VH-VL binders against p42126. Designs and how they scored, part 25

Target 1, 258 residues: p42126
Amino acid sequence: QRVLVEPDAGAGVAVMKFKNPPVNSLSLEFLTELVISLEKLENDKSFRGVILTSDRPGVFSAGLDLTEMCGRSPAHYAGYWKAVQELWLRLYQSNLVLVSAINGACPAGGCLVALTCDYRILADNPRYCIGLNETQLGIIAPFWLKDTLENTIGHRAAERALQLGLLFPPAEALQVGIVDQVVPEEQVQSTALSAIAQWMAIPDHARQLTKAMMRKATASRLVTQRDADVQNFVSFISKDSIQKSLQMYLERLKEEKG
Short names: E, the ipSAE of ESMFold2; O, the ipSAE of OpenDDE; V2, 0.75 times the mean of E and O plus 0.25 times the DockQ between their complexes.

## First folded at step 10 (VH-VL; framework fv_bebtelovimab)

Design k1 (at its last look DockQ between E and O 0.71; V2 from the best seeds 0.00; counts 0 for: pae O 7.0 > 2)
Fold by OpenDDE, look of step 10:
Structure k1 (fold): chain C 258 residues (1-258), chain A 123 residues (1-123), chain B 109 residues (1-109)
Amino acid sequence: as target 1 above (258 residues)
Amino acid sequence: QITLKESGPTLVKPTQTLTLTCTFSGFSLSTSGVGVGWLRQPPGKALEWLALIYWNDDKRYSPSLKSRLTISKDTSKNQVVLKMTNIDPVDTATYYCAHRGYKWGFWPYFDYWGQGTLVTVSS
Amino acid sequence: QSALTQPASVSGSPGQSITISCTGTSSDVGGYNYVSWYQQHPGKAPKLMIFEVSDRPSGISNRFSGSKSGNTASLTISGLQAEDEADYYCSSYTGSTYVFGGGTKLTVL
């Protein structure tokens, strides 16, 4: 099981822990389990909030699984990207209060997950960076992810961050506003619990409608353009130059593990 | 080739518990992302989803029937069982089990169906 | 949960094109692209014809197509054939449950 759910029905909160070794890459299977786990919690009236965190401190999520995007068929790329879209849609539009307790590195797809949450807490460790570094790999962020970041840190900051593919250490992350709090590692979980309680103190109906209103434009745009977005991704990722780049990166990763 | 077959009583008395078994082949319920669902269709009426069980033993139920339904699986036997308590004539229907595939991460569709079994509730 | 709204019946002559509508809400059809269509002949199990609004499973004729606008999904059958006479059900996965339409009986004249 790649997702551990620790429910506290009495508190109305569940903790979802990522457990997909070695670095919580968003593989197709992991994406599926995340969506299913979230679905279960959303369908249970006893829960109003969810904390997302890693079962293994040090890495929140390394992002998308590059093996899903390299050396596969176009059909596979399409399916994988649809799964990514699905996860984003489910998280971004969730009626639950979502808080990220980021207790590790949070690049790329990891940051995508974190950005969908209502509130983000990052451990104060210089090794833990958060951001969208796709451009460093020659990859562009999709419009819905761009919008998500833009809606979080503003247009100018997002424009700079995305073009340069910046990963922010805790101090800079807080400054730019990509995270809401930076706390000592040992306080990340407790801070998340306190934060989520604050959000849950708000009447659900009003909170949910406000959230929907704030996020409707971006979410609806993706829903409307879902197929086009998939086609764009497939066309892009299938390019020989991109495949070569991804392959080289994968090889480097293997060398680092060895 | 994926196949599913429903089995169980075709006649049930009111207030009793209906137990249906789905036996399938061509896939394993140990495969990540895979699920098996139960649906029903009263004669001349529309389809209704009842329950779903996933490979990881997570279960989903129709909100209106949740209190009456229990779904379980035996992966080793390739079987899924549905129990419905407090049966009533209104529950007369053809009951189907169906495969919920795993194609693109999250694929919430029923692509393979059993032939269905008609269950009549009568005193 | 309230069923999705479909016309009770539609009819067409061989070779014609017909469209079946399926209307839901922003919480189902309008909320996600988890719209599917099933064909059911008398005495037979439903068959998946369309998924994800407009995608066809392998082996399904390209005469069947799907679309969505707002809270309404549509199934179009072109080049109508006698074998197309059946009941058609739309479905929407809501993120937690499955909702079905009331079904549409298609008659080929």
Scores: ipSAE 0.017, ipTM 0.533, lowest interface PAE 7.0, mean pLDDT 92
Fold by ESMFold2, look of step 10:
Structure k1 (fold): chain C 258 residues (1-258), chain A 123 residues (1-123), chain B 109 residues (1-109)
Amino acid sequence: as target 1 above (258 residues)
Amino acid sequence: QITLKESGPTLVKPTQTLTLTCTFSGFSLSTSGVGVGWLRQPPGKALEWLALIYWNDDKRYSPSLKSRLTISKDTSKNQVVLKMTNIDPVDTATYYCAHRGYKWGFWPYFDYWGQGTLVTVSS
Amino acid sequence: QSALTQPASVSGSPGQSITISCTGTSSDVGGYNYVSWYQQHPGKAPKLMIFEVSDRPSGISNRFSGSKSGNTASLTISGLQAEDEADYYCSSYTGSTYVFGGGTKLTVL
């Protein structure tokens, strides 16, 4: 299983731990397990909130899985991107209170997941940076991920962060507003439990309706453009120059062997 | 290639428990995201979904029938079993098992079906 | 009761186009793109023809197309052929359950 769910039904929360060795990359299997696990919790009335965290030392999630984007058919790329879109839509529009307990590095697709949450807590460790660094890799963040960052930290900060591919260490992450709290690493879990309890003190219906109102415009932009966004991704990732670059990155990673 | 086959009694008496077995090949119920569902179709009537079991043993039931249904699997035998309690003549139908899952993500559609088995509930 | 409404029957002559409607609510067809269409010939199991509103499985003729507007999904069959005579069912996945339409009998005249 790549998703470990530790329920505390008495408290109305579950901890969802990412367990996709080695670095919680967003493989097609992991994306699928995340959506199905989230759906189960959404349909169980004993749960009102979920804490997202990592079971892997030092990493929350390293982001998109390069093996899903290299040396595959165009149909595979389309299916993969649909799966990425589906996870984002499901997390972003969830009626559950979602809190990220970011106990490791959180670049790119890891930051995608964290940005969908209602609240983000980052461990105070300089190795644990958060941000959307796609441009440093020659990749353009999809418009709906740009929208999500912009909604979180504002237009000008998002504009600079995306163009430069910034990764924020804890103090800067707090200052720019990409995370809501920074705490000692050993306090991340307890702080997440405290935060989710504050959110749950708000009547469920009013909280959920307010969240839906605030997120409707951003979510609907992707929903109405899903197929076009998929075709744009497939066209981009299928270019020979991009495929060659991805193959070189994968070869370098294999030579390093963890 | 994916195939499914339903088996079980063709004639049952009211109040009994109906047990249906789906035996399949061409896929594993260990594959993430894969599931097997049960549906039925009364003679001359529309399709009705009954239950679904996922590779990780997670289960879904039709809300109106949940109290009467139990779905289970035996991954080593490539089988899924549906039990329906307190059978009534209205339960007379062709019962289908179906594969659910497009290997590229969350894909909630039934792409391969068994041929079905008619279950008649006597008066 | 069924949450999805289909016409009981439609008919067409060979070579014509026909459209079968499937009307739900904002809680199913209108709220989700998990819409599918199944073809069922007499005495046979259903066959998936369209998924995700408009996508075709491998091996399904491009004469079959799907669309959605608001709470209504549509299946269009172009260039009608005798082999298309069957029952057609729409379905919507609604977050943990499946809902089916009542079915439409297509007659090829």
Scores: ipSAE 0.481, ipTM 0.793, lowest interface PAE 3.3, mean pLDDT 91
ESMFold2 (binder alone), look of step 10: mean pLDDT 91; pTM 0.931

Design k2 (at its last look DockQ between E and O 0.72; V2 from the best seeds 0.00; counts 0 for: pae E 3.5 > 2)
Fold by ESMFold2, look of step 10:
Structure k2 (fold): chain C 258 residues (1-258), chain A 123 residues (1-123), chain B 109 residues (1-109)
Amino acid sequence: as target 1 above (258 residues)
Amino acid sequence: QITLKESGPTLVKPTQTLTLTCTFSGFSLSTSGVGVGWLRQPPGKALEWLALIYWNDDKRYSPSLKSRLTISKDTSKNQVVLKMTNIDPVDTATYYCAHRGYKFGFWPYFDYWGQGTLVTVSS
Amino acid sequence: QSALTQPASVSGSPGQSITISCTGTSSDVGGYNYVSWYQQHPGKAPKLMIFEVSDRPSGISNRFSGSKSGNTASLTISGLQAEDEADYYCSSYTGSTYVFGGGTKLTVL
């Protein structure tokens, strides 16, 4: 089980906890469990909102699982990227109110998940940075993730953050607008419950229609280009230089675990 | 490789509860994303989806039949069981179980099917 | 309750190309790419031929191709052969449920 769902149907809320050891990397299996769990909640009229958070200490999600992107076949890379796109599309277009309770480090693909939410709360711990740091690994953020960041923090801040691969500590994250609140670690859960209740106080139909209208252009850009985006990813990730960089990074990660 | 086989009664009487068992091999229902579905096909008619159970015990049912259906699994025996209550002659059909695989993430397609078992409901 | 409409039958001569249509709505075929096609020979279980509108499982001939436009998906079989004679069903996955077309009997003349 990589996704733990704690329902409170009486309140119309579920807490979806990431439980993919060691650091909630977005493996194919984890991506699949997230989509299936989200789909179940979306099709249950008892639920109007979901809080996304981590069951792993110190990390919300470390991002894309690089083992899925290194030393595999082109078909595997294509399948993996389709799974990443699927999660983003499902979260970004969800009729549920989504609140991120970011109780740990949130780089790269973790930030991808957080940026799809309606509201983001980050624990006030200097180790818990958030951002899209792919360029520091020699990897570029896909256009639809660039769009998501740009829509959240504006063009100028996004342009700088992406080129430098910035990770924002809590105070800077709040200032740049990549998160909506920063609170002490022990208050993250209660703050998320309060925030989601405020969002759910808005009549569902009007809120959902407004969200769909605001997000339609960004979502449609990926939907109409989905196959091309997959082929671009496969072509890029298959390059020998990129594979060598990924292998080097994975070896350094083994040393950090040691 | 992946195989599935349906078993259960071939002739049932109206109002009985039909119990069908799908016994499979070549995959584990503990693998994330994997599911087993049940479908049926009345003689000379189209396929109809009935139910699905996932590795994590999440279940889905055809909306028109959900009040009559129960799906369950026994992972240690590699079995999935479908029960359908209050059987009627219109339920006469070939019943199939089918594998829904984890193939590169979310993949909602039935790629391996059992041979099917004909269930006839007496009139 | 079938939400997908297929012609009851279609025929073609060996070597020809034929196309089978599958018409749904904007809430299924039009709105999602979870469209699949199944081939069923008499007395046999269905076989997955096409998934995700146009993708072929391993081992399926490239004579089989799929597409969609608006609310209509299409299965095209080129270079028609005698063993292609079978029933063909389209399916769409939406909202945690599956819907099937009524099926099309393909006759090879």
Scores: ipSAE 0.455, ipTM 0.789, lowest interface PAE 3.5, mean pLDDT 91
Fold by OpenDDE, look of step 10:
Structure k2 (fold): chain C 258 residues (1-258), chain A 123 residues (1-123), chain B 109 residues (1-109)
Amino acid sequence: as target 1 above (258 residues)
Amino acid sequence: QITLKESGPTLVKPTQTLTLTCTFSGFSLSTSGVGVGWLRQPPGKALEWLALIYWNDDKRYSPSLKSRLTISKDTSKNQVVLKMTNIDPVDTATYYCAHRGYKFGFWPYFDYWGQGTLVTVSS
Amino acid sequence: QSALTQPASVSGSPGQSITISCTGTSSDVGGYNYVSWYQQHPGKAPKLMIFEVSDRPSGISNRFSGSKSGNTASLTISGLQAEDEADYYCSSYTGSTYVFGGGTKLTVL
């Protein structure tokens, strides 16, 4: 299993641990398992909150799986992007309290997952950076991801961060507001438990409606423009120049592992 | 080619437990993302979803019938079993098992169906 | 969960275009793009005709098309043929359950 769910029904909380080696890349299979796991928890009335974290410290998630976006058919690209949209929609609109316990690097798609949560805790390790660095790879963030970041850190900060493709170390991440707390690595999980308890102390109905109100505009826009967004992605990713760039990057990664 | 076939009793008495088996070919429930669902249709009435089982043994049930339903799988035999307790004449219907495919990720549709089996509940 | 609302019956002549509506709520049809349509001939199993509001499975005629506006999904059948006479069911996945419409009987005159 690529997703480990550790339920504590008594506490009304489940811990969802990412276990997709080597770096929790968001492969098609992993995306599917994440959605199914989350859906199960949402349908179980014994749970009110979920903590997202990595099974292996060091990497929260390296982001999208580049192998899903390189050397494949347009149909594959379309399907993959739909899966990414689905995960975002499910997380972003979840009635559950979602807290990210970020115990590793959190770039790009990893940051996407973290940004959908209600609260983010980052381990104080200089090697653990969080941000959307798509532009460094020549990739444009979709509007719904842009909105998510903008809604988190503000328009100006998001504009700068996205254009430069910034990855924030813990201190800067906290300063810019992309995470809510920075704590010693050994305290990340316990802090997440404490944080989620605070959120769950709020009446569910009021909390959920407020969350929906805050996030409805962005979510609804994606739902309405889902196909257009997919087409844009496919058109972009299928460009020869982009495919070449991705291929080169993948080759470099292989060399580093070897 | 994907095929599914329902088997089980066609006549059941009230209060008994209905056990239906779906035998399928052309796919495996070991494949990530794949599921098999059960649906039913009373004569002349609409379709109703009953249950779903995934490759990872995750199970989903209709909220209204959850207390009466148990779904299970035997991957090695390519079979899915549905049990429904405390059967009543209102449960008379054609029961279908259907393939829930995996198409580029999460894909919650039933693309292949069995022929269905009519189950009549009568004393 | 409440069933989706469909007209009981629709009719058309060969070559015409007909539309079947499916009305739900913001929690199903309006909340997700998980809308599908099934065709069912008498004594036969349902057949998937449309998924994801407007996508067609392989082998399905392009005479079948789907759309959605607000909480209402629509199935349009163009160039109506005799073999199109069947019951049609809309469905919506709600993120946890499957909801079906009451079905629409299509008669080809």
Scores: ipSAE 0.220, ipTM 0.712, lowest interface PAE 2.9, mean pLDDT 94
ESMFold2 (binder alone), look of step 10: mean pLDDT 92; pTM 0.934

Design k3 (at its last look DockQ between E and O 0.77; V2 from the best seeds 0.00; counts 0 for: pae E 8.6 > 2)
Fold by OpenDDE, look of step 10:
Structure k3 (fold): chain C 258 residues (1-258), chain A 123 residues (1-123), chain B 109 residues (1-109)
Amino acid sequence: as target 1 above (258 residues)
Amino acid sequence: QITLKESGPTLVKPTQTLTLTCTFSGFSLSTSGVGVGWLRQPPGKALEWLALIYWNDDKRYSPSLKSRLTISKDTSKNQVVLKMTNIDPVDTATYYCAHRSYKWGFWPYFDYWGQGTLVTVSS
Amino acid sequence: QSALTQPASVSGSPGQSITISCTGTSSDVGGYNYVSWYQQHPGKAPKLMIFEVNDRPSGISNRFSGSKSGNTASLTISGLQAEDEADYYCSSYTGSTYVFGGGTKLTVL
């Protein structure tokens, strides 16, 4: 299992732990398990909140699985991107209170997951950076991800962050507003529990409707343009130049591990 | 090639427990994302979803029939079993097991079906 | 959950195009793109014809297409052939359950 769910029905909270070694990359399988796990919790009246965290301290999620986007068929790329869209939609529109307990590095797709949450807590470790660094790899963020970041840290900050592909250490992450709290690493989980309790103290109906109202524009746009967005991704990722870049990057990663 | 086949009693008495077995080939329930579902169709009527079991033993049930249904799997035998308690003549139907594919991530459709088995409930 | 609404029957001549509607609610057809269509010949198991509103599985004829507007999904069969005579069921996954339509009997005249 790539997702470990630890339920506490009494508290109305479940902890969803990412357990997809080595760095919780968002592989197709992992994406699927995440959606299925979340769906189960959403349909269980015993739960009102979910904490997302890594089972492996040091890395929250390294982001998208590059192996899913390199050396595959266009059909594979399309399917993979649909899975990414699905995860984002499910998280972003969840009626559950979602809190990210970020206990490790959180770049790119990891940051995507974190940004869908209602509240983000980051461990105070200089090695743990959060942000969308796609542009550093020659990749552009989709509009729905751009909107998500923009809605979190504002237009100007998002514009700068995306163009430069910035990864924020804890202090800067807090300053720019991409995370809500920075705490010692050993306090991340307990802080998340306290935070989620605060959110759950709000009447569900009012909270959920407000959330939906705030997020409806972006979510609806993706739903309406889902196929077009997939086509754009496939067209982009299939370019020879992009494939070459990805291949080179993967090779470098292998060398670093060796 | 994916194939599924339903087996079990074709005649059941009221109040008894119906046990149906789905034996499949061409895929494994150890594969992440894969599931097997049960559906039924009364004669001349519409399809109805009953239950679903995933590779990770996660189970889903129809809300209206949840209290009567138990789904389980034996991955080593490529079998899924459905049990339905307190059977009634209204439960007379063709019962199908179907493959819920792991295709391009979350894919909640039944792409392969068994031939179905008619179960008649009569005293 | 309430069943999706389909016409009881539709008919067409060979070569014509027909459309079958499937009406649900904002909690199923209107809320998700998890709409699928199944073809069922007499005495046979259902066959998946359309998924995700308008996608076709491999091997399914391009004469079959799907669309959705609001709470209503539609199956269109172009160039109607005798072999298309069957029952057609729409389905919607709601994030927790599978809901089916009442079925539509298609007769090829």
Scores: ipSAE 0.428, ipTM 0.794, lowest interface PAE 2.0, mean pLDDT 94
Fold by ESMFold2, look of step 10:
Structure k3 (fold): chain C 258 residues (1-258), chain A 123 residues (1-123), chain B 109 residues (1-109)
Amino acid sequence: as target 1 above (258 residues)
Amino acid sequence: QITLKESGPTLVKPTQTLTLTCTFSGFSLSTSGVGVGWLRQPPGKALEWLALIYWNDDKRYSPSLKSRLTISKDTSKNQVVLKMTNIDPVDTATYYCAHRSYKWGFWPYFDYWGQGTLVTVSS
Amino acid sequence: QSALTQPASVSGSPGQSITISCTGTSSDVGGYNYVSWYQQHPGKAPKLMIFEVNDRPSGISNRFSGSKSGNTASLTISGLQAEDEADYYCSSYTGSTYVFGGGTKLTVL
């Protein structure tokens, strides 16, 4: 079980805890369980909101699982990217109020998940940075992730952050607007509950329609280009130079573990 | 090779509970992402989705029929069971169970179907 | 309880191309690429012909193709053959449920 769902149906809220050791990498299995768990909550009228958080110490999510992107067939890369797109589409367009309780490091695909939420709370720990640092691995963010960051922090800040692969520590994250609150680590969960209550105080129908209206153009841009985006990813990730770089990075991670 | 087969009564009376069993082979319902669904087709009419159960015991039901449906699984027997309460002549249909693919992540469509079993509700 | 609209019937001669439409809403056909097409010969179970709007399972002829525009998906069958005579159903996943079209009877003349 890689996603722990702790329901509080009386409050209309569930806590979805990421439990994919060691660092909540977005493996195919984890992506699948995330989507199915979200879908279950969306289809249960007793839930109006979900808090996304981590069960792993020190990390919210380390992002895309590089083992899914290295040494595999082109068919595997296509399926993996479809699964990544699926998670983003489902989170971004969800009728539930989504709040990220970011109790650990949140780079790359972890930030992708957090950016889909309605509200983001980051623990005040200098080791907990958030951002899209793909360019530091020689990987470019897909257009729909660039759009998501741009919609969150504005064009100029997003342009700079993506080109440099910036990771923002808590004070800078709050200043640039990539998170909405920074609180002591022990207050992250209670702050998330308070925040989600503010969203749920708005009549569901009006809130949901407004969110859909605001997000429709960005979501539709991916939906209409989904196959092309997959083809671009497969073509890019299959290049020998990229595969060699990924293999070297994975070997470095292996050495750091032991 | 994935195969599914529906079994259960072929003639039922109104108000009874219909119990249908799907027995399958060629896959395991303990495999992440895998699901088995139930659908029906009244004679000469369109297909209608009824229910779905996932490997992790998560369940989905048609909203219009949810109060009458229960889906369950027995992974050790390779079986999925559908119960439908308070049967009515309108429920006369061929009932199918079908496999939901998992190979490329989440695939919300039915790639393998059983042969179907006709259930007739007397009037 | 069909949520998707299909023509009741379509016909064509061997060798021709025909198209079957499937119209839904922005919450199903228009909102996601989860459109599938099933072929059903009399007395047989449905067979998946097209998934994800325009993908074919292994073993399905490239004479079958799919597309969508807005809230309408289409199944195109080129080079019609006698064996293509069957009922065709579209389906869409809505993020929570599955909806089916009413079916289209294809007659090969």
Scores: ipSAE 0.012, ipTM 0.612, lowest interface PAE 8.6, mean pLDDT 89
ESMFold2 (binder alone), look of step 10: mean pLDDT 89; pTM 0.904

